# Designs tried in a protein design chat: VH-VL binders against q0atu2. Part 1

Scores and structures below are computed, not measured.

Target 1, 119 residues: q0atu2
Amino acid sequence: MLDKKARIRTSREYRNVFEKGKRLSGRFLIIYYVENALDNNRFGFITNKKIGMAVIRNRIKRQLRAIVREYQGQVKNKHDIVLVARAGIGKSSFEGMEKDYIAIMKKAGLFARNANKID
Unless a header shows other numbers, all headers, positions and changes below count from the first letter of the chain; Kabat numbers aren't used for antibody chains.
F, E and O stand for the ipSAE by ESMFold2-Fast, ESMFold2 and OpenDDE, each averaged over both directions (binder to target, target to binder). V2 = 0.75 x the mean of E and O + 0.25 x the DockQ between their complexes.
[cut] marks letters that were taken out.

## First folded at step 1 (VH-VL)

Design b23
Fold by OpenDDE, second read of step 2:
Structure b23 (fold): chain C 119 residues (1-119), chain A 121 residues (1-121), chain B 111 residues (1-111)
Amino acid sequence: as target 1 above (119 residues)
Amino acid sequence: QVQLVQSGAEVKKPGASVKVSCKASGYTFTSYDINWVRQATGQGLEWMGWMNPDSGNTGYAQKFQGRVTMTRNTSISTAYMELSSLRSEDTAVYYCAKDLSYYETSYFDYWGQGTTVTVSS
Amino acid sequence: QSVLTQPPSVSAAPGQKVTISCSGSSSNIGDNYVSWYQQLPGTAPKLLIYDNDKRPSGIPDRFSGSKSGTSATLGITGLQTGDEADYYCGTWDSSLSAEYVFGGGTKLTVL
């Protein structure tokens, strides 16, 4: 799992990202991102009922956390980033989610310039 | 050069199913999603869904959910779109279209020539 | 009717400039890159603009795209008779379960 320090956990923290952050939509993911005053990034994950049953939503959430963890070291620092899973993600492969994550993060300019493993 | 060649025109009765093929060439078939877009006569473009030829994963527009099936045969670089429970309003030209990039927002850089599907009693 | 709104038609004389607007919302144009497609009569659509303002190879620089807020614009300078076609904007929409959406299309007539 992601380190607790790397997670957005409170409603207030989520609200701040939604209200002050930028939004960008990919095929399977929507990201909200905003700079924070910390030395590390924090990630939040949202899956809604449109994705499917709770077991599916939890699976998707685990997969997204795994993806974020894999590329965590390549993301620009000092950002709060919320990943919102879109309805179609339930039928996507892990690789599909990963590619979408990479794509949307690139478009958002959130990867470090010297980042590797991102295509 | 990249080419998408679709199957010929179809005439179907209401309630029937139609399966349109799209043979791709000139690029790595499994590296790009195939989209399907239809256009009723004199109308605009309507996106139906995407299919990833590598995994076979799909995403359908809600309008067609439960009625459309997108598949592929990688050995012959061919994508298929099957639409069931056909209605008169399904009369349209159906296009397959290749994603510009696997890792970016979808744009359709190459299109098939289109397949006319006519649904009439 | 369409999620993205385009004028149904535009017209201009050869050599002139025309613009085609595409109006959407935050969930589509606001969040996502816009593409434009040209459809000549009786033919399949052709990608004209992607990533808001990029041209695929083979597309002349007479064609340009821009995006601002929840709206996109296609510009065509030095209008030619061969430009007479339907033009569609398109993008992904987050409010429609990850669906791609098109504008209603704009018929460009060269006078």
Scores: ipSAE 0.018, ipTM 0.683, lowest interface PAE 6.1, mean pLDDT 90

Design f28
Fold by OpenDDE, look of step 4:
Structure f28 (fold): chain C 119 residues (1-119), chain A 121 residues (1-121), chain B 108 residues (1-108)
Amino acid sequence: as target 1 above (119 residues)
Amino acid sequence: QVQLVQSGAEVKKPGASVKVSCKASGYTFTGYYMHWAKQAPGQGLEWIGEINPNSGGTNYNQKFQGRVTMTRDTSISTAYMELSRLRSDDTAVYYCARDKYYWDSLYFDYWGQGTLVTVSS
Amino acid sequence: QIVLTQSPGTLSLSPGERATLSCRASQSVSSSYLHWYQQKPGQAPRLWIYGASSRATGIPDRFSGSGSGTDFTLTISRLEPEDFATYYCQQYGSSPLTFGQGTKLEIK
């Protein structure tokens, strides 16, 4: 489970990321990201109703949180990052989601270009 | 290969504290949450809590809240679990375990060898 | 918290027999977050089945996992001497993480 300290939790925090952050779109994800004044990264997750029923949205959130956890050690620190699930993500495989996350994070410069799945 | 090596057995008196270490090797320490579990003699497993080695963030089982402190030293890839105000029912083998996400599952794929903590007057 | 209840507590069988171990959850658990571990005396637990039905690396195909919702099963089609151990189910779906109390598979 993602640590509470690593989560964007308030509407104010989300708004700050949307207003001040940069936006980058991937195939299945849109990320908004901005530097924070903390010593850790915080992640937010948004799954709109267009993604599907609540059970699907919750599954997607769990998968995204798992992906974020998997690569947390390779992400540059001191960032607030909001992941917005795009409409097609509900039909994507986990691998597809993971690849998209890696790609978009690399493109954003938040993930080392040579970053690979750690084991 | 991935290895988790824990510190040696401890004998403590009631009211004392114990700090168990878990040294990780063979993987990127900060990339995986480290969990701790308790197993009393002849009993099952109980989850104590987890730590994010990257941030130091922790989540504890409420049963241990207030008595357990999990920390880590990233420079030596070592996680620590400290349990204070020890009592007799704290006597158990304590395990560290790495979690891993594979596809859509999160599970403990590697475990330390365990550390016996005996609390007796 | 999600309580996992395993049954039976002890299962006494002979090599060659079929073993069926049950794990019941107090509330629904995603199959992706229900796992089985094997533990032998004096040893740490070892991942055995993950995601309800996936065998961990090196686990013989005589082991199988099934189930969904609140009812999960670990089956050993034909017991080998090395299979006698304690098996624990575990859920990673919600905090706090919880284990079943274990089923001890012992030789008759």
Scores: ipSAE 0.000, ipTM 0.646, lowest interface PAE 11.2, mean pLDDT 90

Design g11
Fold by OpenDDE, look of step 4:
Structure g11 (fold): chain C 119 residues (1-119), chain A 121 residues (1-121), chain B 108 residues (1-108)
Amino acid sequence: as target 1 above (119 residues)
Amino acid sequence: QVQLVQSGAEVKKPGASVKVSCKASGYTFTDYYMHWAKQAPGQGLEWIGEINPDSGDTNYNQKFQGRVTMTRDTSISTAYMELSRLRSDDTAVYYCARESHYYDFTGFDYWGQGTLVTVSS
Amino acid sequence: QIVLTQSPGTLSLSPGERATLSCRASQSVDSSYLHWYQQKPGQAPRLWIYDASSRATGIPDRFSGSGSGTDFTLTISRLEPEDFATYYCQQYDSSPYTFGQGTKLEIK
């Protein structure tokens, strides 16, 4: 699991990202991102009932956390980033989610072009 | 309709713990932060803390830090606030209240009916 | 923490009169994070004004909120009997979130 300092934890923090951040939509994910005043990135996750039942949402949440954690060191620093799971994500594979994440993060300029999986 | 229904009144002795529940209905429980507030008799409102029901992440008022624990059971859309090491000045009505953290931000738009906690020796 | 000071503590007016309630913050508060609540004895607070100037659902247009920075105001153009209650301002711009001490609007 992501360290506490790497998580968006408060409603105020979420609101800041949604209202002041930029929005980009991928196939399975929507990301909202905004620069923060910290020396680290913080991630938030939204997995509402639109994507499926609780079991599905929990699975997706775990998978998104795993993806974010894996690529955490490759993301440009000083950003608050909220990942919103889209309705179709429940039918996606982990690899599909990962690919979408990388694509959208690159599009946002938060990933380097040469970002790759960390072994 | 949206409802927050809290557990009943509690009477506790100093040093004891109390756990108040707040059952949500009429909306998606995990889409709103749950806040807790304290109101001593004849006094104003004091914010205790918040919890993200989806992630379980909490943020407490430092005044209550170390004594308050907020949890939730998403399977029954219920939030809990536990306050330990109770003292007389903890006597108050405690409220839960929801706040959106996704798109529609409108403050604490729904409140529980309140739970009276009385701490007396 | 941000301290919200409301004034007056008690406001005694008659139906039909204009009421002006003040909420002053110890430091600047973004208007988006300043709210007002109404509370009557024996009841839970009820959201009244959000984002400093937006009326909550079902709130009559005789109520209005205004202000920015450190000074915020709740105004009731013409008091109705049901308007007599305690009003609290609240900020969640900075943790810990805080409430004003309240203004009790009572009937003269």
Scores: ipSAE 0.854, ipTM 0.936, lowest interface PAE 0.5, mean pLDDT 94

Design g2
Fold by OpenDDE, look of step 4:
Structure g2 (fold): chain C 119 residues (1-119), chain A 121 residues (1-121), chain B 108 residues (1-108)
Amino acid sequence: as target 1 above (119 residues)
Amino acid sequence: QVQLVQSGAEVKKPGASVKVSCKASGYTFTDYYMHWAKQAPGQGLEWIGEINPDSGDTNYNQKFQGRVTMTRDTSISTAYMELSRLRSDDTAVYYCARSGYDYWTEGFDYWGQGTLVTVSS
Amino acid sequence: QIVLTQSPGTLSLSPGERATLSCRASQSVDSSYLHWYQQKPGQAPRLWIYDASSRATGIPDRFSGSGSGTDFTLTISRLEPEDFATYYCQQYDSSPYTFGQGTKLEIK
């Protein structure tokens, strides 16, 4: 799991991202992102019933957290970012999910163009 | 229709713990935060904390920090609030209430019926 | 934390009269996150006004909310017998979310 400091935890924080943030849609993910007043990024995750049963949602959530952790150091700082899983994500591979995340984050300008997987 | 149904009244001794449940129905449990509020006899409302039923992340009022634990069981759409090291001033009606976080803000739009917790020696 | 102070503590009026309830915040609150609740004895609170000025579902138009910044008001144009209750304001702008101490509207 992400560090507590790296997570959006409160309803108000989520709402702020949804209301004030920008929205971009990928193939499997929608991201909402907004600058924060902190020195670190915070991530939130939305996995509603549209993506499947609880087992699927939990798997997707774990996978998204893993992806976010892997690329955390490559994301421009001072952002609150909410990842919303789209309905089709349950049928995607981890690699496909990762690819979509990278693509959408680059499109948002949150990733450097040369961002790559960290071994 | 949306309903929040809480567990029954509790009587506890000082130093004990109490765990109140709040079963949600009529909506997607994980799409709304669940809040808990305290109302001492004849007094106003006090916010205790909130939980994201999807992630399990919690945010507590510092006044209750260290004594309150909020959890949930998504399989039965039930939220729980546990208060430990009970003292007499914990005697109150405790309410659960939902709020949105990815939808329009409408405050605490639905409330449980309340659970009376009495702490006495 | 943001402290909400409601006034008066008790308001005694008769049916047909106009009621004005005040909620003052210790610091500025976004109107979108200022809400009012009605509570009657032995019952749970019920959302009454949200976003400072929007009536919740089923709330009569004799109720109105207004205000911004630190000063908010709940107004009842013509009191009905069922309107006598305690009203609480709440801010959802910053944690910890806080309630006012309430205004008890009682029948004179």
Scores: ipSAE 0.821, ipTM 0.928, lowest interface PAE 0.6, mean pLDDT 94

Design g25
Fold by OpenDDE, look of step 4:
Structure g25 (fold): chain C 119 residues (1-119), chain A 121 residues (1-121), chain B 108 residues (1-108)
Amino acid sequence: as target 1 above (119 residues)
Amino acid sequence: QVQLVQSGAEVKKPGASVKVSCKASGYTFTDYYMHWAKQAPGQGLEWIGEINPDSGDTNYNQKFQGRVTMTRDTSISTAYMELSRLRSDDTAVYYCARGKYYLSWDAFDIWGQGTLVTVSS
Amino acid sequence: QIVLTQSPGTLSLSPGERATLSCRASQSVDSSYLHWYQQKPGQAPRLWIYDASSRATGIPDRFSGSGSGTDFTLTISRLEPEDFATYYCQQYDSSPYTFGQGTKLEIK
C-alpha cells in the first residue's frame, strides 16, 4: 500500500480530480490528473466490477499500486492522479500494465521521457 | 431495490465499545463511499466520517478522531462503524448513508434505517 | 469547518401557505455541493434537493432550491400536509461534510 500521504482518501478529493482534472485514456488505464496544492503527489485507484471479480480487482489494484510505487519518484510533483482500470486490464500482464502506465503518464506530461525502472 | 440495512439497537455502558453494521444491496458496494451520521435524541445530524469501500481509506470528523473506526467487508457488502470509549453523550441514532464520488453528484441519496445506541450506567 | 446555520429554527405554517427555509454557510459553498434533506419523526433522513436546486427523484415540483455562495434557500410554494417535517441542509464542499441544525416545519 502507498503511504497515507500519497493516497487520495476522501470522496471529495476524488470528485475534485474527476471534475477538474484532465483525462487521458490508455489501453488498460484511464488517468485523471490535476494539480494539487501540496508538496507531494497523491494517487487514487478505481477498480470497478467491469474489470472482473473481486479476486481480479484486488490483483489489479495490487499491481497498479506496485507500478505507481516503483515510478513514484519519477512523476512530476504536486498532482492528484486517479488511475481507472479499464475492462481489458484483467487479461493484461503486469508488464503490459506497466508499459501502459508509463506511456499514458508520459503522454500526460507527468512522467519524464527518460523515465525507467528504479530497482 | 437499493437499500442499506443496519444492525439492531445497542445498549452499552460507559467506556465500552459498539460496532454498528450497514449492509448494502441493490448496487455495487465499492462504487460509493459509505458515510456515517449521528443524531442525538431531539437533535440534528452530525457527520461522523466516510469510508471508501474499495480501498478501505477513511476520513473522520475530528470530533470523533481516535474513537471511531470504520471498516468494511466487501464480500458481504457491509460497512461497519465502531465507536469506543463510549460516554453518555454518544447516545444517539446512528445512520449509514451512501455517497457518490465517481458519478455526477454525491449527496447522501440512500440511508439506512438507523441504529439506536444507548449509553447508560 | 463550514458551519451551516438554518433559519428559522421552527416555522409554523398552515397548509396552502408558502414556506421559505434559509441555510447560511460560514464560507462560500459551491452550489453543486449543497444539499437538502427531509426527515420525519422516527424516520431516516431522505434526500430532497441536491446541487442546491435539483429535486431528488419523486420530489414534487412545489419544492424548489436556490442560492449560491453563502446563502441557500428551500422554498415550498404551497404546503401540503405531508410537507411538515424537519429539513436539513448539508454541504459536501469540504470535510467535515457538515449539516445545518435543521428547520422544523410544523403545522400552525
Scores: ipSAE 0.868, ipTM 0.940, lowest interface PAE 0.5, mean pLDDT 94

Design g8
Fold by OpenDDE, second read of step 2:
Structure g8 (fold): chain C 119 residues (1-119), chain A 121 residues (1-121), chain B 108 residues (1-108)
Amino acid sequence: as target 1 above (119 residues)
Amino acid sequence: QVQLVQSGAEVKKPGASVKVSCKASGYTFTDYYMHWAKQAPGQGLEWIGEINPDSGDTNYNQKFQGRVTMTRDTSISTAYMELSRLRSDDTAVYYCARYGDSYWYESFDYWGQGTLVTVSS
Amino acid sequence: QIVLTQSPGTLSLSPGERATLSCRASQSVDSSYLHWYQQKPGQAPRLWIYDASSRATGIPDRFSGSGSGTDFTLTISRLEPEDFATYYCQQYDSSPYTFGQGTKLEIK
């Protein structure tokens, strides 16, 4: 689980990301990202009923958190990043999610230059 | 303002069925899952199941599987819970509750006032 | 299913005292899926604490939630008369949704 300090937790924080951030869409994920004034990255996760039943939404959140946690050390610092799960993610594999995450994060240029787990 | 208004108290005999309604207002009915909970007299809360008001998809607690049916009428923003083959231990207050999704957190943020269902011979 | 065990079952205290309510899960629960509700007789439950430690709208700051893993706590720093009620913890880390059996906070 991500530390609280690494999580976007308030509506204000989410709104800030949505309003000021950039948006990129992947196959299973949409990310919104914006620089923050902190020394750490914060992640938010959004799932809605289009994903499926709550059990599915929760599973997806857990999987996304796991993915983010795995690669967090390779993400450029000082960013707030919100992951929005797209409807089709409910039927995707974990590997598919991970692949999509990596792809979209690369596209966003959010991985550090010396990242070693993204190739 | 979000409100969930449930139907009135019911008295049923064992073996009968009861259908409780929950009318939602103050928000888009189809945007949030509706849940139902049971609270026997002097007891805690027990989750019965959930329904997606948009699609009609349901997920039930196995304990109630086969006896509970959740439906909805989107035209009047009303959710229904029907419990069949009633028995004495079904006597309880039944609540509908919206499972609110504030992007990052989900919780039962709004509840109906409850419907007492009494099952007695 | 995840079983939530609350303790004590009944807590008798006086206004002004500190209350500590425990909720123990049979297995680890993500704090994002651990919530507390307050219920008074004849009323529906009301969301009180969400995400284990966040106060719902309108909840006074004398209430605080904490914990992670299997152990969660609801604390009331200084009890007010209106705080006496039953408190339930609830989880949906995994299906099915489950509630603790509740802690009844009654006035001594």
Scores: ipSAE 0.428, ipTM 0.848, lowest interface PAE 1.5, mean pLDDT 92

Design j20
Fold by OpenDDE, look of step 4:
Structure j20 (fold): chain C 119 residues (1-119), chain A 118 residues (1-118), chain B 110 residues (1-110)
Amino acid sequence: as target 1 above (119 residues)
Amino acid sequence: EVQLVESGGGLVQPGGSLRLSCAASGFTVSSNYMNWVRQAPGKGLEWVSIIYSGGSTDYASWAKGRFTISRDNSKNTLYLQMNSLRAEDTAVYYCARGGYDEWYFDLWGQGTLVTVSS
Amino acid sequence: AYDMTQSPSTLSASVGDRVTITCQASQSISSWLAWYQQKPGKAPKLLIHKASSLESGVPSRFKGSGSGTEFTLTISSLQPDDFATYYCQQYNSYSPDTYTFGGGTKVEIK
């Protein structure tokens, strides 16, 4: 769903975000974010076993990728951002998940105040 | 025991400025999401501003440019700087603690009255 | 925009009555809804969050329900201490206003 350029793919890239980045917690998500030296943002996704069965984890991951894609153009550039799903996300609606993403990104100063979906 | 105590309210002329304070006890202001909510006489509740634990701030659309939320960690105190006050800003101003992972206000001060009048 | 429409604005009831207050959102807010009680000259008091989670110390006669766009606060048997104004509240991720309250419902003695 996301372009290769927009994805965090290597363990080294994830470690860099966790070690050097800032952390913020939302209702359903925890984000780690750090400025990168690129001209684009990269996103990573983590769904631990505490979320539920593999089928559930995969569903959540797909939903998070969809949300990130919808708002990708509204995110402050030059950042690596890792989304970690919290345990309660498995019982959340897509709308609730989206709402939480927007809220936490605003808290981080990575989202414009009136960010909307990209058509 | 946790509590919030507002102060600084009073009478001010239109165009004037006022700074409200909210002293917290039993918890750390800088570790929480703190808010200001106001209520005009006989009217409903209206959110004004928030300062997140990370230090980021946000404001109601009508408050931007005139109101500034801040905190002093050494005093464990929240502030609201109000400038260019108008008659319609007359209200009881509450400080309220928000949940870190929840979107509600679980602790309120007693409020402080601000009256803007010539 | 996420507007909150609360109804009724005023409700007259007697002790022992079943009371229902509704809050309607213009768009789905999942379960991001809280209820508050406010008495004259006092600060609001949180009653319910996440649409249905009762705060500690709140009597069980208070019940919150709903999801999406329709929410209700029900008092199964109104007590003298329950005469007050009630507000619903949401967190708004899309609107210029981060938090939005309903217009309030005053529950008064019939």
Scores: ipSAE 0.015, ipTM 0.662, lowest interface PAE 6.9, mean pLDDT 90

Design k13
Fold by OpenDDE, look of step 4:
Structure k13 (fold): chain C 119 residues (1-119), chain A 119 residues (1-119), chain B 110 residues (1-110)
Amino acid sequence: as target 1 above (119 residues)
Amino acid sequence: EVQLVESGGGLVQPGGSLRLSCAASGFTVSDNYMNWVRQAPGKGLEWVSIIYSGGSTDYASWAKGRFTISRDNSKNTLYLQMNSLRAEDTAVYYCAKDYYGSEFYFDYWGQGTLVTVSS
Amino acid sequence: AYDMTQSPSTLSASVGDRVTITCQASQSIDSWLAWYQQKPGKAPKLLIHKASSLESGVPSRFKGSGSGTEFTLTISSLQPDDFATYYCQQYDSYSGEAYTFGGGTKVEIK
């Protein structure tokens, strides 16, 4: 699990990212991101009913948290980042989600250029 | 090279309307936080409005309901629609770009355009 | 709305003088404070951001300091090119107004 310091937790914090951040869309994910005034990154996760039943949403959220945690050290510091799951993510593999996350984070300039999945 | 060029200023009667334009070059307006700042003759700087990269907008309390900030991505141009103009709205209006779109200060300014509200 | 009180509104100084301008916020604004220089008929020019970070190309005689509610711009040795009006500016994402400027300080020749 992500440390409390690494989580976006309040509605106010989420609104700030949505309103003031940049938006990029991937195949399975949409990310909203903005620089913060902290010494660390914070992540938020949105899984709504369009991706499936509660059991599916919970699974997807768990998988996304795992992906974010795995690549946390490769993300540029001082960013608030919200991951929004797209409708098709429910039928995607974990590897597919991971690949999409890496691609979109690179496109956003939040990953180092050489960031990639370790096989 | 970054450049901001305001236009649309002029003389208008009280109660009238005016639309200002800010043509940007050297960067993409839709990827940045863009602002309008005004300065009455012989007075200080006053923030008017912002449009975030995500498209959300915000306004000074006095500007709400009368001023509308917008942009045309195809033209890379920022706008300020001003309605119900008053004598106290007389000022030089600057468009200003926010640094990195998240640092909350203005790194580039236009030359300004003068709006004079008088009967 | 958050208030920014800038002082003094005007100061007279001579070349070589040490000049100090202060800005006081009505509440803590973290370090999101910038300083600008403006000359007549020109747009403001960014000098300092994040309270103490000197903008590229700005002479080292300009120094920003402070945190919380008290901030200071210091010109260690005033030069002829420094006679202008200076403004502080704050940002608060939770306030009713995103940006607020100080009232300005006109630095003029004694």
Scores: ipSAE 0.014, ipTM 0.648, lowest interface PAE 8.1, mean pLDDT 89

Design k21
Fold by OpenDDE, second read of step 2:
Structure k21 (fold): chain C 119 residues (1-119), chain A 119 residues (1-119), chain B 110 residues (1-110)
Amino acid sequence: as target 1 above (119 residues)
Amino acid sequence: EVQLVESGGGLVQPGGSLRLSCAASGFTVSDNYMNWVRQAPGKGLEWVSIIYSGGSTDYASWAKGRFTISRDNSKNTLYLQMNSLRAEDTAVYYCAREGSYYDTWFDLWGQGTLVTVSS
Amino acid sequence: AYDMTQSPSTLSASVGDRVTITCQASQSIDSWLAWYQQKPGKAPKLLIHKASSLESGVPSRFKGSGSGTEFTLTISSLQPDDFATYYCQQYDSYSGEAYTFGGGTKVEIK
């Protein structure tokens, strides 16, 4: 799992992201994101009951955490980002979820510059 | 210096299979979003497939089920396995690197390798 | 799936001419549009990204403009080295086929 330091954990932290952050919707995900005053990014995950049974919601949450962890190093610093799973995500493949995450993050401008590119 | 070098193209009969290779130098394939793009003789460019840095893949609708993108990290090489080849698959196949994590375009291309499907 | 219509397919021009190529997306792609130059027997070369940003080393006579659904590549004064085929390329963050190229525009000598 993500390091505790990289997780949004309190209701207050979530509320701050929802109230002050920007919202962007993808196919399977909605992200809320806002700059923080920290030296690291924090991620939150929400899987509502409409997603399905608890076992499904937990699975989705694990998968989303895995995706976020995989691409964590690509995300611009100093952001709080909340991922909200949409209703259709329960039937999505892991690859589909990952694709959607990447697409949303790109559209939101949350990914950092690749060091391999020289301009 | 960064570069991509495709190989593996050639003449194959309809229904045959072929595996293309793309050797990368100057950067790490597994740290980048890598793509295959093809171009039929005298025609335009057509996106085929992508492999994300995390290892997940995606394909053009027409490519699904017949084409498989993969990589060997130890060889820093990208591959495209092509099965059930058809005449309309005849094309120069390029491997291309996505410019940056926040980019959605290709800043580095190989020289391409020609695949000819003919009886 | 988003569609990308590029026009014209071919255009004849002379050195020094102003050349304009257009790409139209079926839906808004914001500024996620790139332009490539391709010469015969060569791989495409990225010219412009994010609709209007020139890649390093690209002459200033190349200009990309537009957003949403309408995009334009302009060569202010065509040079001999500019005769080639040009392609636009879009990114669709929501469709199943994320990457789509325009049909291409061959710029040839008049």
Scores: ipSAE 0.801, ipTM 0.926, lowest interface PAE 0.8, mean pLDDT 94

